# Designs tried in a protein design chat: miniprotein binders against Primase homolog protein. Part 10

Target 1, 337 residues: Primase homolog protein, of Arabidopsis thaliana (Mouse-ear cress) (f4i6e6)
Amino acid sequence: MSENVPDHQSTNGFSSSDFFVPEEEAGKKVVLSKLVTLMRKLSEQGIDAQNCPPGVRSCLICPKCEVGDSGEKSLTLYIYPDGSSAKWTCRRKCGLKGVLQVDGKLVSKDPIGKVERKITVESIKLEPLCDEIQDFFAARAISGKTLERNRVMQKRIDDEIVIAFTYWQRGELVSCKYRSLTKKFVQERNTRKILYGLDDIEETSEIIIVEGEPDKLAMEEAGFFNCVSVPDGAPETVSSKEIPSESKDTAFKYIWNCNDYLKKASRIVIATDGDGPGQALAEELARRLGKERCWLVKWPKKSEDEHFKDANEVLMSKGPHLLKEAILNAEPYPLKS
Key: E = the ipSAE of ESMFold2; O = the ipSAE of OpenDDE; V2 = 0.75 times the mean of E and O plus 0.25 times the DockQ between their complexes.

## First folded at step 5 (miniprotein)

Design b10 (at its last look DockQ between E and O 0.01; V2 from the best seeds 0.00; counts 0 for: pae E 8.8 > 1.5, placed apart)
Fold by ESMFold2-Fast, scan of step 5:
Structure b10 (fold): chain B 337 residues (1-337), chain A 96 residues (1-96)
Amino acid sequence: as target 1 above (337 residues)
Amino acid sequence: SPELKQEIDELKEKVRKLEDEAKRLKQKAEELGDPVLEYSAELLEWKIEELKDEVKELEQLAENGDTEKLKEAIEKLEQKVRELKSRAEELEKKLS
């Protein structure tokens, strides 16, 4: 349930002021002279940004797909807090996308590398969740509301029903990962590698990264909406080699593809599995993201010799309050040597 | 009965042909690099292994001498063979 317990910050734990950065606070850093220039240039592109505060996502009438004054506000505009740049995307998929910098450079953001296959709910034959899958998640303390918000669906592969974790970027379905009830994982071919829940962190300076899609859903039950999951699980060990270049870093391509979302994060909470591979994933993520802005979650003990494995296990065993406490108690990532 | 023994042998041959077809389709799916179609091929292979076990059970039923029960079992397995053959044909269309 969404109203299980009132969240009194002083009663339910200690929150760091750095853990929750309001979107409005980012706007206070904007230089007015840059903002005036940026708004003028946006107007030249047909985008009226006069009432759009920096650091906040604004919805406007799209100049490409809406000709009249009575149209819906389908264009999403984000003006960066420093006033130096703005980006926009039409959620009606009319193809209007762009980034404009105060230095006068207008850039269309295209995917880097090989041509990605475009998919739709219809083309990959996704279905609404049946009762069996709803019950599967209910047993894991994940509600229908959370499943619906995250657009969790299902797919029939022959006589098997698999869970479909739909991957979205700026309102477009860009990838899909399937999980069987027997824990077989299958991904759609030649689709963009991104973080699960990417749109939830687009305008957020605080980010939580978990290892699996069910953990992302569990985090939402605990009240954390600024959470993403890695799409490919965890490596068995940490590489002793230097971080590969973008073209060669195949295993972490999703980090590179999501760089625009990740580069502006002031705080990244890494809440991967507590086992060896999960710790290796945390190290590989911290190496790429910058350890100085990373925080590490240590899962609580469930017995003398054992800790909880992940966010979903904590949620199932101890409920959303203890899960929330574990995240709020994250410690700075170790900066050894 | 000699007639039912022949029907069982024919059924075994159809299952063997399906097994070879499934292996070919799995290789084709791997060459295409489509994990969803690879999983479909794996499910087909698993169903064929299950079918092989059920055919082995038919031989045990034949030892017991209940001809009516055996005839019903053979008919059900022939229906499963037709179903899996249909799945193999659908998979091949998706692969081409």
Scores: ipSAE 0.395, ipTM 0.749, lowest interface PAE 2.8, mean pLDDT 81
Fold by OpenDDE base, look of step 6:
Structure b10 (fold): chain B 337 residues (1-337), chain A 96 residues (1-96)
Amino acid sequence: as target 1 above (337 residues)
Amino acid sequence: SPELKQEIDELKEKVRKLEDEAKRLKQKAEELGDPVLEYSAELLEWKIEELKDEVKELEQLAENGDTEKLKEAIEKLEQKVRELKSRAEELEKKLS
C-alpha cells in the first residue's frame, strides 16, 4: 500500500495590487482631458457647465428661454462621468435639447444660435443696490458714488441677492456679470463679451487694464476713470503657442470686440493680480496689445514677504494715494519673455 | 577683451552704489512715515535687483567670448543704470 505523498505546490501568490496604480492614473488623466474638452464645447453652445459635476443632473438657466425674469433653472444638464458626452433638456416650452459628444459631432436639433442677445436693465430685472451690498463695497473702500457712476446694480436670483456688474457700450447695456457674496461668478449668456468700463476709454489715449470689476472700481477711488477690467479673469498659464487668429482666440474675444477702443491707446498700463494667473494674463494681454505700448504695475509690499494682490487690496489697506502711486510708477512691459 | 571686463566691473560698481542709495532713500522714507515714498523706494530696490541679475548674465556672456553680443548687452545695461539714477534723484528731491 504505497502512500502517495501529495506534492504541496506552493502557489507563490503574486499580490496583484501594485500593477494597477499606473493605469488608473492614466485613465483619470484621460477622463479629465475629456471633461475639459467637453466643458469648452458646452460653453461654445452657450451652456456654462463649470460648476456642474459629472454624473449629477445640474439645473441651469436655459440660454434659449431668455427667462432672465424668474431665475428659473429650467435647463437640465447631465455630463457623463467618463467625459464622453453631455446631454441637456429644457423643461419649458422652448424645447431646447441637445447631445454633445467629445469625439463626435454635436447632435443638437436646436443649435443655440451664437446670436448676441439684446438686454436691458428691465429685461434682466436689475434692481438698485440694497444697504447690504452698499456695505459690502464700503468694506472694500468703494463709495456709493463710484457704484452709481459705474451702474453697479443687484439681481434677485431665487432667495439670493447677487451683485450685477453692468457692461455698457455706447450707452447700451451689452452684458452683465453677476457675483454672489460667496464669490461665485455668472455672466449673462449669449451676450457680447467686452471690457468692463468700455465707455470710459472711448476717448482716452492712456488705458489701465485690471483683472476684476472691484479693481476697476478701486482705480476710480484713486482718481483713474480710464480703467477697464477683463470679463473672463486670468488664464492659469501663459500659452506657449502663437497668438490665435481672431476667429480662434475665443478666450480673448473681448479684446477683439474692443479693438477699436484699444487701437487708439498710446499707453496701456497692465495692473492685473500679482499672482501667477495675473502674470499670465498680463503676458497674454501684452502680446495682443503690443508690448511696446504696455506698462506693468508691481503691487506694493504688504509685509516683508508678501505683496498686495490687486488694486482693491491696496485701496483697502493703504488707501487711494498709494494705489495712485503704484499706477504712476508702472514700468515699461518687458519686451523679452 | 580686458576692456569689456573693465566695463562690466564699472557697471557692477555703479549698480552697487545705486543699491546703497536706494536703501538710504527707503530708510529716509520710513523715517518720514510716507507710505508712497516708501513704495517708490521699494520699486527702486526691485529694479536694482533685476540689474544685479543682468550683471551676472553679462559675466557669463563674457566667459563665453561673444564680444558683439556682450557690447550690446553692456550698452543696454548702462542705459538702465542711467534711468535708475534719474529715478533715485527724483525720489531724493521728494524726500528733501
Scores: ipSAE 0.015, ipTM 0.245, lowest interface PAE 7.8, mean pLDDT 83
Fold by ESMFold2, look of step 6:
Structure b10 (fold): chain B 337 residues (1-337), chain A 96 residues (1-96)
Amino acid sequence: as target 1 above (337 residues)
Amino acid sequence: SPELKQEIDELKEKVRKLEDEAKRLKQKAEELGDPVLEYSAELLEWKIEELKDEVKELEQLAENGDTEKLKEAIEKLEQKVRELKSRAEELEKKLS
């Protein structure tokens, strides 16, 4: 379509009777439709434009600058009167700015990353679980009560359904990770990376960290509710010896984002997968969390030369009692590795 | 039949072009960061891979010389190509 967005001069700051040319109602409805679309898209980006007239610069609370009682309105928003686009700039040092086109993609410039989207169950169109998904989990020994407690949902994408693992913080939906029944993953982009089940560890001095969401659910079947899982996969190997700064530690951003919960724990039980990548994940977590407060789970033997891979496999094969014992028998994490 | 072999070659070219288009659409969906569109692009790629396997089976059927069944198979796969092209066009529109 057009490579250039035309400039529009604002007339909203003037007497409207002198600058308005009466036009047919069809043209006004097109502009109004575009403005509604822009406001919806801005809301999806965390910018509440409900009371922001087009053609006028509006001051809002910056979604990036958190959050004290001060309530400074540091974000300037401008919505073009023709409904074609909107732009914003934060006057604080956070550097947030961007442009959103009504029929194009978001262009955001953020010195530490993209602005985090605000989402709801309704805005990302999550559905209650169907019987097929419940049967999938039942085959994994995960009850409907556990699914309901963790607000596991689903989403329809074209002609398929996928599992929706919903990530919550203090009762607010923060992110969502989707899994097909054939173990393919996608997640809501530009959302805050946090631990799965984060609200379950807010008031606990002991926490359990597992690798996958099904393992978090499996832990509940064994009676452990103080459990979280990581939102991302495991590394293949342990990285360099030096831990990156927060701004550079992108693969483990969720540790930094959840520090207020994690720093309170006196005991952290690491129960990642028993394979090479799972052991690398355990080391990366322990390095960041402080090995002196970490314990490591060793999964029980499956046969003479083989061990169970993860918590859900133990639950499925040997039941909740053996899973519980494996957690209770966690060994102090090695201080030298 | 030489004419049927030409139709098979044209079908293979259509599938190759469709595969290239799906890769482009997937990249575009990833740039937008919409998980529904990303999954739709993944689904399109999976269906194209299935179609590629069916075309290979079609080539084997052509070596057996059963003209009647070969014509039926070609028509079936041509219909699947048209369907997947339509899905690609719909995805392109949603990607704006």
Scores: ipSAE 0.012, ipTM 0.408, lowest interface PAE 8.8, mean pLDDT 80
ESMFold2 (binder alone), look of step 6: mean pLDDT 87; pTM 0.856

Design b11
Fold by ESMFold2-Fast, scan of step 5:
Structure b11 (fold): chain B 337 residues (1-337), chain A 96 residues (1-96)
Amino acid sequence: as target 1 above (337 residues)
Amino acid sequence: SPELKQEIDELLEKVEKLFDEALRLIQKAEELGDPELEKEAERLLQKIYKLWDEVRELEQLAENGDTEKLKEAIEKLEQKVRELKSEAEELEKKLS
């Protein structure tokens, strides 16, 4: 009742049948329990193992390299006979490998690009925009129609409502970035890094790249639907080193992940912020994408001594027609500096 | 700031290579049929995963600008990379 013993195990009673379970039956229950947990954890990594018996190799469609290719079953999954662990390897160029233990953390070959977590609006608890957030965007000259088309939502984190910029690829939610009204940023963990608005450029030969999600929305107010935003911030300066290989180019992983969309573009308009970091971002993008197909936007004058910083500021101050004019007046990216 | 970001990127690359090594060592231990060496390789893999989590935390600290604290943290993680690489080399010798 009110007596406490030092033992961590506390039980008030049990039946004799619960006390005396045959070892073989107990062993089978333990294996089944492990398999259930393992299957759930595999599912969280995008691997559906429901029809994969333990102790044999199963071939599945790879969750990492499936997009845009044939449905080849290139992923080999092996579940250990005791149900304690699973390992997988993709035979295609993506090289996905991983090991998952029922009592441990997921481990992937690629810590930068570890198996992307599948998310849904429901699983990450996104909700429709309240009046407060709609008013925030209205003050920035971004309409409810634009917010709806881009599926902008919100999330409650602790006691605060934050803006949720939803990232889509071929109609599937692949990532989400949260922005507080005080400009604090958080991304959903273990999700694919892609350009914001990626589906909007799949069928276009000309694309516009901006620095922030609000700038992408501002471009749409000006009539440009072929626009994407980088998911991360701008670098302080341009690197003096040669462009890293795909596995090493962590800061620009989104460029590599979106290469099938970007390589088709005949013209890329870079409309990043006018400040130092924004200019450095423009150069880092141009050197990866090919300067010969890039055009650079120079923001119009705000006063005799200063220029507007970004697309959203131009929209707020000068309206959609002058924003459109600034984009149409983009100049070829300088081939020599 | 750009130099610290570069050091963090280099740490992530080193961790990625350690994952490659640990996964290869698990496979080799499995092929040899040695369950103790397989468990040792799996423990190494878990240590590398923990190190990866710590390097990912440095990426977030780098965005918020305490340069001296960040530099000290990077040095500690570089030491952990060297320690895990030594453990991987020792395990590979046992597997040979």
Scores: ipSAE 0.005, ipTM 0.160, lowest interface PAE 12.2, mean pLDDT 79

Design b12
Fold by ESMFold2-Fast, scan of step 5:
Structure b12 (fold): chain B 337 residues (1-337), chain A 96 residues (1-96)
Amino acid sequence: as target 1 above (337 residues)
Amino acid sequence: SPELKQEIEELIEKVLKLWDEARRLKQKAEELGDPELEKEAERLRQKILKLFDEVEELLQLAENGDTEKLKEAIEKLEQKVRELKSEAEELEKKLS
């Protein structure tokens, strides 16, 4: 987790030759001012921050650009108020951008979040499924075979058993999401945001995207293995703004992280929930993935006044054959209002 | 306060100028090859480096909104800047 570096007291016994020491992972501490160390490190990047106050955005001549006769101050430097880090960006996008921390490694591009933590089944204390959780899924028409193939597990949190949806990429466990039987959700901290079931779409040209992990499992019961679930909930409404850049698109970070898988798809079937937020999620996904290759599933009527909410509800009520039919009857995504 | 922010910016600029002067004086002392002047220049440089710790404290006080402590810290740092500027001027005279 990100916490403020505690104040390091300087000692009278240290000589100036103890400054500018190569930094190592552990045991090396800044013996004096964070700011002087930061200024030295910025100088190593070609940035002269001598006259740049902390807490204020400063405009400097970019050392990388030097294009033409322009003495244009295209580099924006911001030294954080606590003196612990600095961020810079050239408005010409010449590739000179980054973040530097006094006690950390240089980051050559804008950081998109916290450092990814490596996890294992043992380190996060996952357990094989008990009968209670298996019965929960059986009531939802999800078989033990499907649970086993998708490596669904459980975890004990404060004497409560929660469902553990394990997220894998190329055979490695990269994140985990916990769901209580009362629909409370918790995710492992500082882990990579990816699509649930990502390895199932690595070699497929047709992909199905659903809103929740149980829906991904329901699709498998209907014979669709080329299916992934989004890891987070749906937005309440569609944004009227243009799509954010990668570093600022935090809500859909999983799309950016999985782009090498998603760009291969010639056809993407969006099968999100039929409610307002589910429809908003479908639009946000389609606008990022390209509407021209997207199809939208319309869930069948449950009664005169309502439609089925999601894939799992269709499976439970109508069985795998009718769920399969709903997916096969997906319509091209609307290109206009 | 915008006024306090401006005072902090000006004070940080003065500290950075002193740091650059100390670096220049140390280089000149090393070129002269006088061991006592080199030691004096290095001690001055070390004293100025410690001012950056006080700058960090000042910025933290500004962020926390501790206005009275912030004003006291500004006065204290201004006094140390004046003292070290005088010490730098004396050293420069010895090096000339």
Scores: ipSAE 0.000, ipTM 0.111, lowest interface PAE 14.7, mean pLDDT 77

Design b2
Fold by ESMFold2-Fast, scan of step 5:
Structure b2 (fold): chain B 337 residues (1-337), chain A 96 residues (1-96)
Amino acid sequence: as target 1 above (337 residues)
Amino acid sequence: SPELKQEIDELKEKVRKLEDEAKRLKQKAEELGDPILELLAEFLEYRIEELKDEVKELEQLAENGDTEKLKEAIEKLEQKVRELKSKAEELEKRLS
């Protein structure tokens, strides 16, 4: 038996001096209030949104570009009609990009010169791997010993669990990438871009570079501990342009950030995915690292018309000895395009 | 049973509406760029895809004439629809 008072739940919810407005009209006033808040927050970021209607793309002068080439409007701003958020991107090379939530703090994706956020296992709420995730990796021929050595963890997000690939530099956690079991990847924001497994190559003169974190773990099962994976996705095609300067090479910032580790390597074995983007990644890496010291892995055939895609697929299908053989049979990187 | 067939059709329509809602929420989460919200949208989409497969199995049960098992399966999927709709509403609120 429950005792409740059916009459009132609150002490102050209505003013008798004003008419009650319909729910739809009240919602419109809430949206307008949110839009005013967003415009104020945008102004604090140096973005003047006074003449920018919600729901359409507006072009503005970028506050971070030194001079907008005689007033070029390179910043694209979009304000959501419901007043929930606003997003912007500069079309020039300054890389200014961000999003603001009306009830939240500034969120930005890969801005040039961003302040690196410090994280800890506790602050991002990582936890030890459960049996389900251990079994997931066991099905991929990756052992609990390998997972433990590489400090693979998990994160609970409401009722779901994601795999957490922890990125370390000199014993400090500097970034984390999450992988859902459905193969959705996201990264902790505003953290340093480095190679996965960076500490494993600090004292080695020969290194192996793979495309995905599971491939790095697969290499360890084959007896290769001097292996790192790239933290980002592969490009669709190879750029025909010269290599950008450090400040403008945002897609490969992890190469620049890890240059002290990479420049001392006498031999670099590139073992990226066998698909088009993976081959493009190999070329982009080789042109930055120096083709003369690079070697390329060609994945073995799994049928007349198809090759294995990556190190983990070879491990799962053929085992660690045949994966090791594929790496040992790497060929010198082609000097001709 | 015409009544069970109607319940299955209503269930299929609810799942279709959830799928459309999940796609909109996923787009909004990607535009916001919050990694946790992007993951939540991905989970919602995946759970709805699983639900679509279970509804397809429900149609097979209906063709095979096992009416008692079919009634139990419909009730379980109706509960799953309510749970995913609640998660979609929660995600929409977090995206606002």
Scores: ipSAE 0.335, ipTM 0.730, lowest interface PAE 3.4, mean pLDDT 82

Design b3
Fold by ESMFold2-Fast, scan of step 5:
Structure b3 (fold): chain B 337 residues (1-337), chain A 96 residues (1-96)
Amino acid sequence: as target 1 above (337 residues)
Amino acid sequence: SPELKQEIDELKEKVRKLEDEAKRLKQKAEELGDPMLEWKAELLELKIEYLKDEVKELEQLAENGDTEKLKEAIEKLEQKVRRLKSLAERLEKKLS
């Protein structure tokens, strides 16, 4: 009751999400159909019950405690043999417990928030970039080498191709953001919010923050590998309110989630868009990160009356040398209002 | 052409109805708590946003006066509308 029964292995290399999808096969028992539904609902809570036999208590790594480093399996899961419900309790003091019914919602919700869903390249069905998407990026002066290093991928849905920006932390896929060619965005549900390119700043003392994933790729073309992008774009205006507590700062949750990377930086260069929202984003970032270590990029003039909008536009119009120059000419963030 | 403008207006109404249906399906998927179905509902919304952009392009194409190209584009969008309705119906069945 320490481990799953090996003969319950029903997968031939498919992802957990494929296993948890309801089967439409005729002749399956009602109980099996209910169990598949329960396992699918459990996966949303971060509980992988794929190999947990019904009617027996199973011990799993708690998604809230994250005791995976120590290997302690503190979460006790029980799936009722009739497929009606499942219940779990963490034996540690984290307070994670719940019960799910096949015909109902989670009864005992964790007050700290939703459990993050685990994804893999296979489970979300990402594929290598086609020539069309490579040409799209080439027109933006972003090379195949940069796309490959950053593991940029795609999804094909019928006749539509969306760009997949894969978000990694310590070599593991954490999240994925889809971008259409018409600039519509979709994020994978219930995944951890982190900075795009997070692994690139783990061992650096100077960090560059840009507004969009294409800008991060443009920075790399200019020779800056210590660059990350925000995942959620820019606010319309700066908030007049005090910075929310970690639990309430939902719009900037990625800052809190990446704090152990960001607090190590001695210098943070903010290179957001030159428009109103981009300026508001820069201020929101600086007030959270500490203005005393922040530097602000001013984009060069495009014409007498206009400045370049972002890093990618500078790269496309002026090349990597002038983009590099703009970053090196960053000015200290103003400490006065 | 008044007839082609009417067809474009009818397409706009069909797309609006699809958008409302997609929002309802997304809410139902969220209530069910199935991450795969939630993601499929979000993709349906994304496809409808593509369709809205293409309908906007139809209005611009109509201003250019190329009647043959406009008729072809309307026909392609009608096919996309039918396909997305089919996707919405399949998703609704999975949500039940």
Scores: ipSAE 0.000, ipTM 0.185, lowest interface PAE 16.5, mean pLDDT 77

Design b4
Fold by ESMFold2-Fast, scan of step 5:
Structure b4 (fold): chain B 337 residues (1-337), chain A 96 residues (1-96)
Amino acid sequence: as target 1 above (337 residues)
Amino acid sequence: SPELKQEIDELKEKVRKLEDEAKRLKQKAEELGDPYLEIAAEYLEELIEDLKDEVKELEQLAENGDTEKLKEAIEKLEQKVRELKSYAEKLEKLLS
């Protein structure tokens, strides 16, 4: 039947469609559409809500805790009846709590508790390197052998080919960072924040930390395989506040995530960029890792008034032997008196 | 630069307004008695505290005299303010 609304233009009439209720059917489709989107977003958080009916509390295994063989269902999930949002909390002290909206961003009490999205080379559509990208790296004195060892790949986004720096942990792909040839950066969303080259430091007592992925590759050309790069950019300045707790230290989450690898090192050589932000990064890293085991690389002079900026620039300009010398001449990190 | 100082002052004001909004949303969540929405409101407050810390670092950067870096940092924080305001609007819908 026709609705009695002010702007209704249809004529009233009787037909076989009199039993059809468009408003009710449209409402059901809207709820289903929202629920499908919500389920997908929950899955991206590591929460499998396929068997969780809306409007009731469901108990699931917490993706952050994943506590052994106990099978403890400590995560409580509630999906609102209209399919618009979901909320969850873990009763254990892991701190995982959150609220997710169909049309909104994730809201979570513990961003560190957010479950990482699982990726594969196939799922993110990575390709073997073409000649153009090989030549790009050759111009930077980075060999095909180094690219292959570090599993550097590419991705095609529309008509543009971007470099894909693949992040691995114990033989598993956990993240990927894309770099255009014009130095635009994009990271795979909702993936684990770790150091680039993490598996290379699992068995080493000495670790070298550089600022960018190309610098890690440059270090390998100089014979240093025990090298990792930070996944993010450098801070503008050193924070004057105390080091945040794990849950609050979002900018350096990769340090916390890799702590089991880093705490075993007897010597950590910090070889970040020579500019202001690179020096600030070095200080932030040293204060978290312990200055007493840190060593600082000072890049050689390029001219009377200028120093080389990073490992890759030294490699390109002066070759692997001078780069190796710069690392071997690292000095103890300054301790405040 | 008088213009950059004005942008920083405007940014600080936006952060203060956002902080007031977060406190209001937390109170509303407590009144509703929904522990999950209380957690969401508390998380918003935490994100705003992080933003306040970044604004303090921006003030220190202004003393350093690097105008280009300062301008870029202001734009980055303006984007974070927009994101957190969107977050607060979504939380308010859940509270209604």
Scores: ipSAE 0.000, ipTM 0.187, lowest interface PAE 14.6, mean pLDDT 78

Design b5
Fold by ESMFold2-Fast, scan of step 5:
Structure b5 (fold): chain B 337 residues (1-337), chain A 96 residues (1-96)
Amino acid sequence: as target 1 above (337 residues)
Amino acid sequence: SPELKQEIDELKEKVRKLEDEAKRLKQKAEELGDPELEKEAELLEFAIEWLKERVKELEQLAENGDTEKLKEAIEKLEQRVRKLKSLAEELEKKLS
């Protein structure tokens, strides 16, 4: 058993307690029986999986390509640890691909969905925050208590320290987004797209959505814990097209993945950036979530010619009281032209 | 100076070669199925992607005409390229 990347995006199986509990005899017997059946069925496809441990990618000689005399191990095989299925892909000219489920279903044309990588704080080498990063946030009026509650960490990449925003769902680490001090962003690859702070809205009927992780932290300084941040950047403009289906709405996949949390909200306060892209993000969110339950935050004036850009800027410049007032004064999202 | 533009172009080429090498090493680590080596390959790939973004910033510094800052940035990134190249070579030895 390893915490390596499974090729299957199943919510059951890999996280199954019956597979991972050492004393669970009945569960172990069921998994072993399924694995034996899978290996037998793989053999019928010409794939010898006897030396391939479950939960790890294995490279084998492709049965289709081997009609020549090539000894190249071009076939990648992954057997799911719960014994539910196996997936293979050949990287050479033959293009052999397939998925086999323990119930005997063969999927040879379309592979099983997206690869969802399981991560831990240890596996991605996250570290507790150093004083330098804590001082960086303190200058932005974000306290150590808020950083600790949100499990903000850091990562060393070569000699550079970057901020690590850890994304959790039901107590499980599912993703991580890195931010340099120069405002560059990189996300952990092949991880589930969810809202930052998702567990904070599981039991709330009112939800606040902000554009950046620092804004989510700023909201907590103002006393709002029912807040989430979008994981990705804002669009430049609102799309004139119909909302894509779940499988094609890749830019807003985090909305679909978090639908069970979002659909029960009676009120959604959208507090995105005040710039053009932030306004476009607000419209894209409102059209997906239902404009009738959405409220829009208008940031206060910074000068005669400009408004504050986001929650963190308001917090830094005017303090938590004015930030709280801005949220409480949110206006209903426009329903008429 | 045309010399600085050439240094940036050479640095971009070194990063591209390093990126190709990292992808190859990641595939070899996945083929071997060693979880420790797979983690090392993933870390290397991530570090190179980060480096690639830093190199793109050099073009903007060159356009802004900040010669002293540009020279400093090139030197720092060249040091990072050498360090990551060394790590890639060490990983390749472990994979063979």
Scores: ipSAE 0.000, ipTM 0.232, lowest interface PAE 17.4, mean pLDDT 77

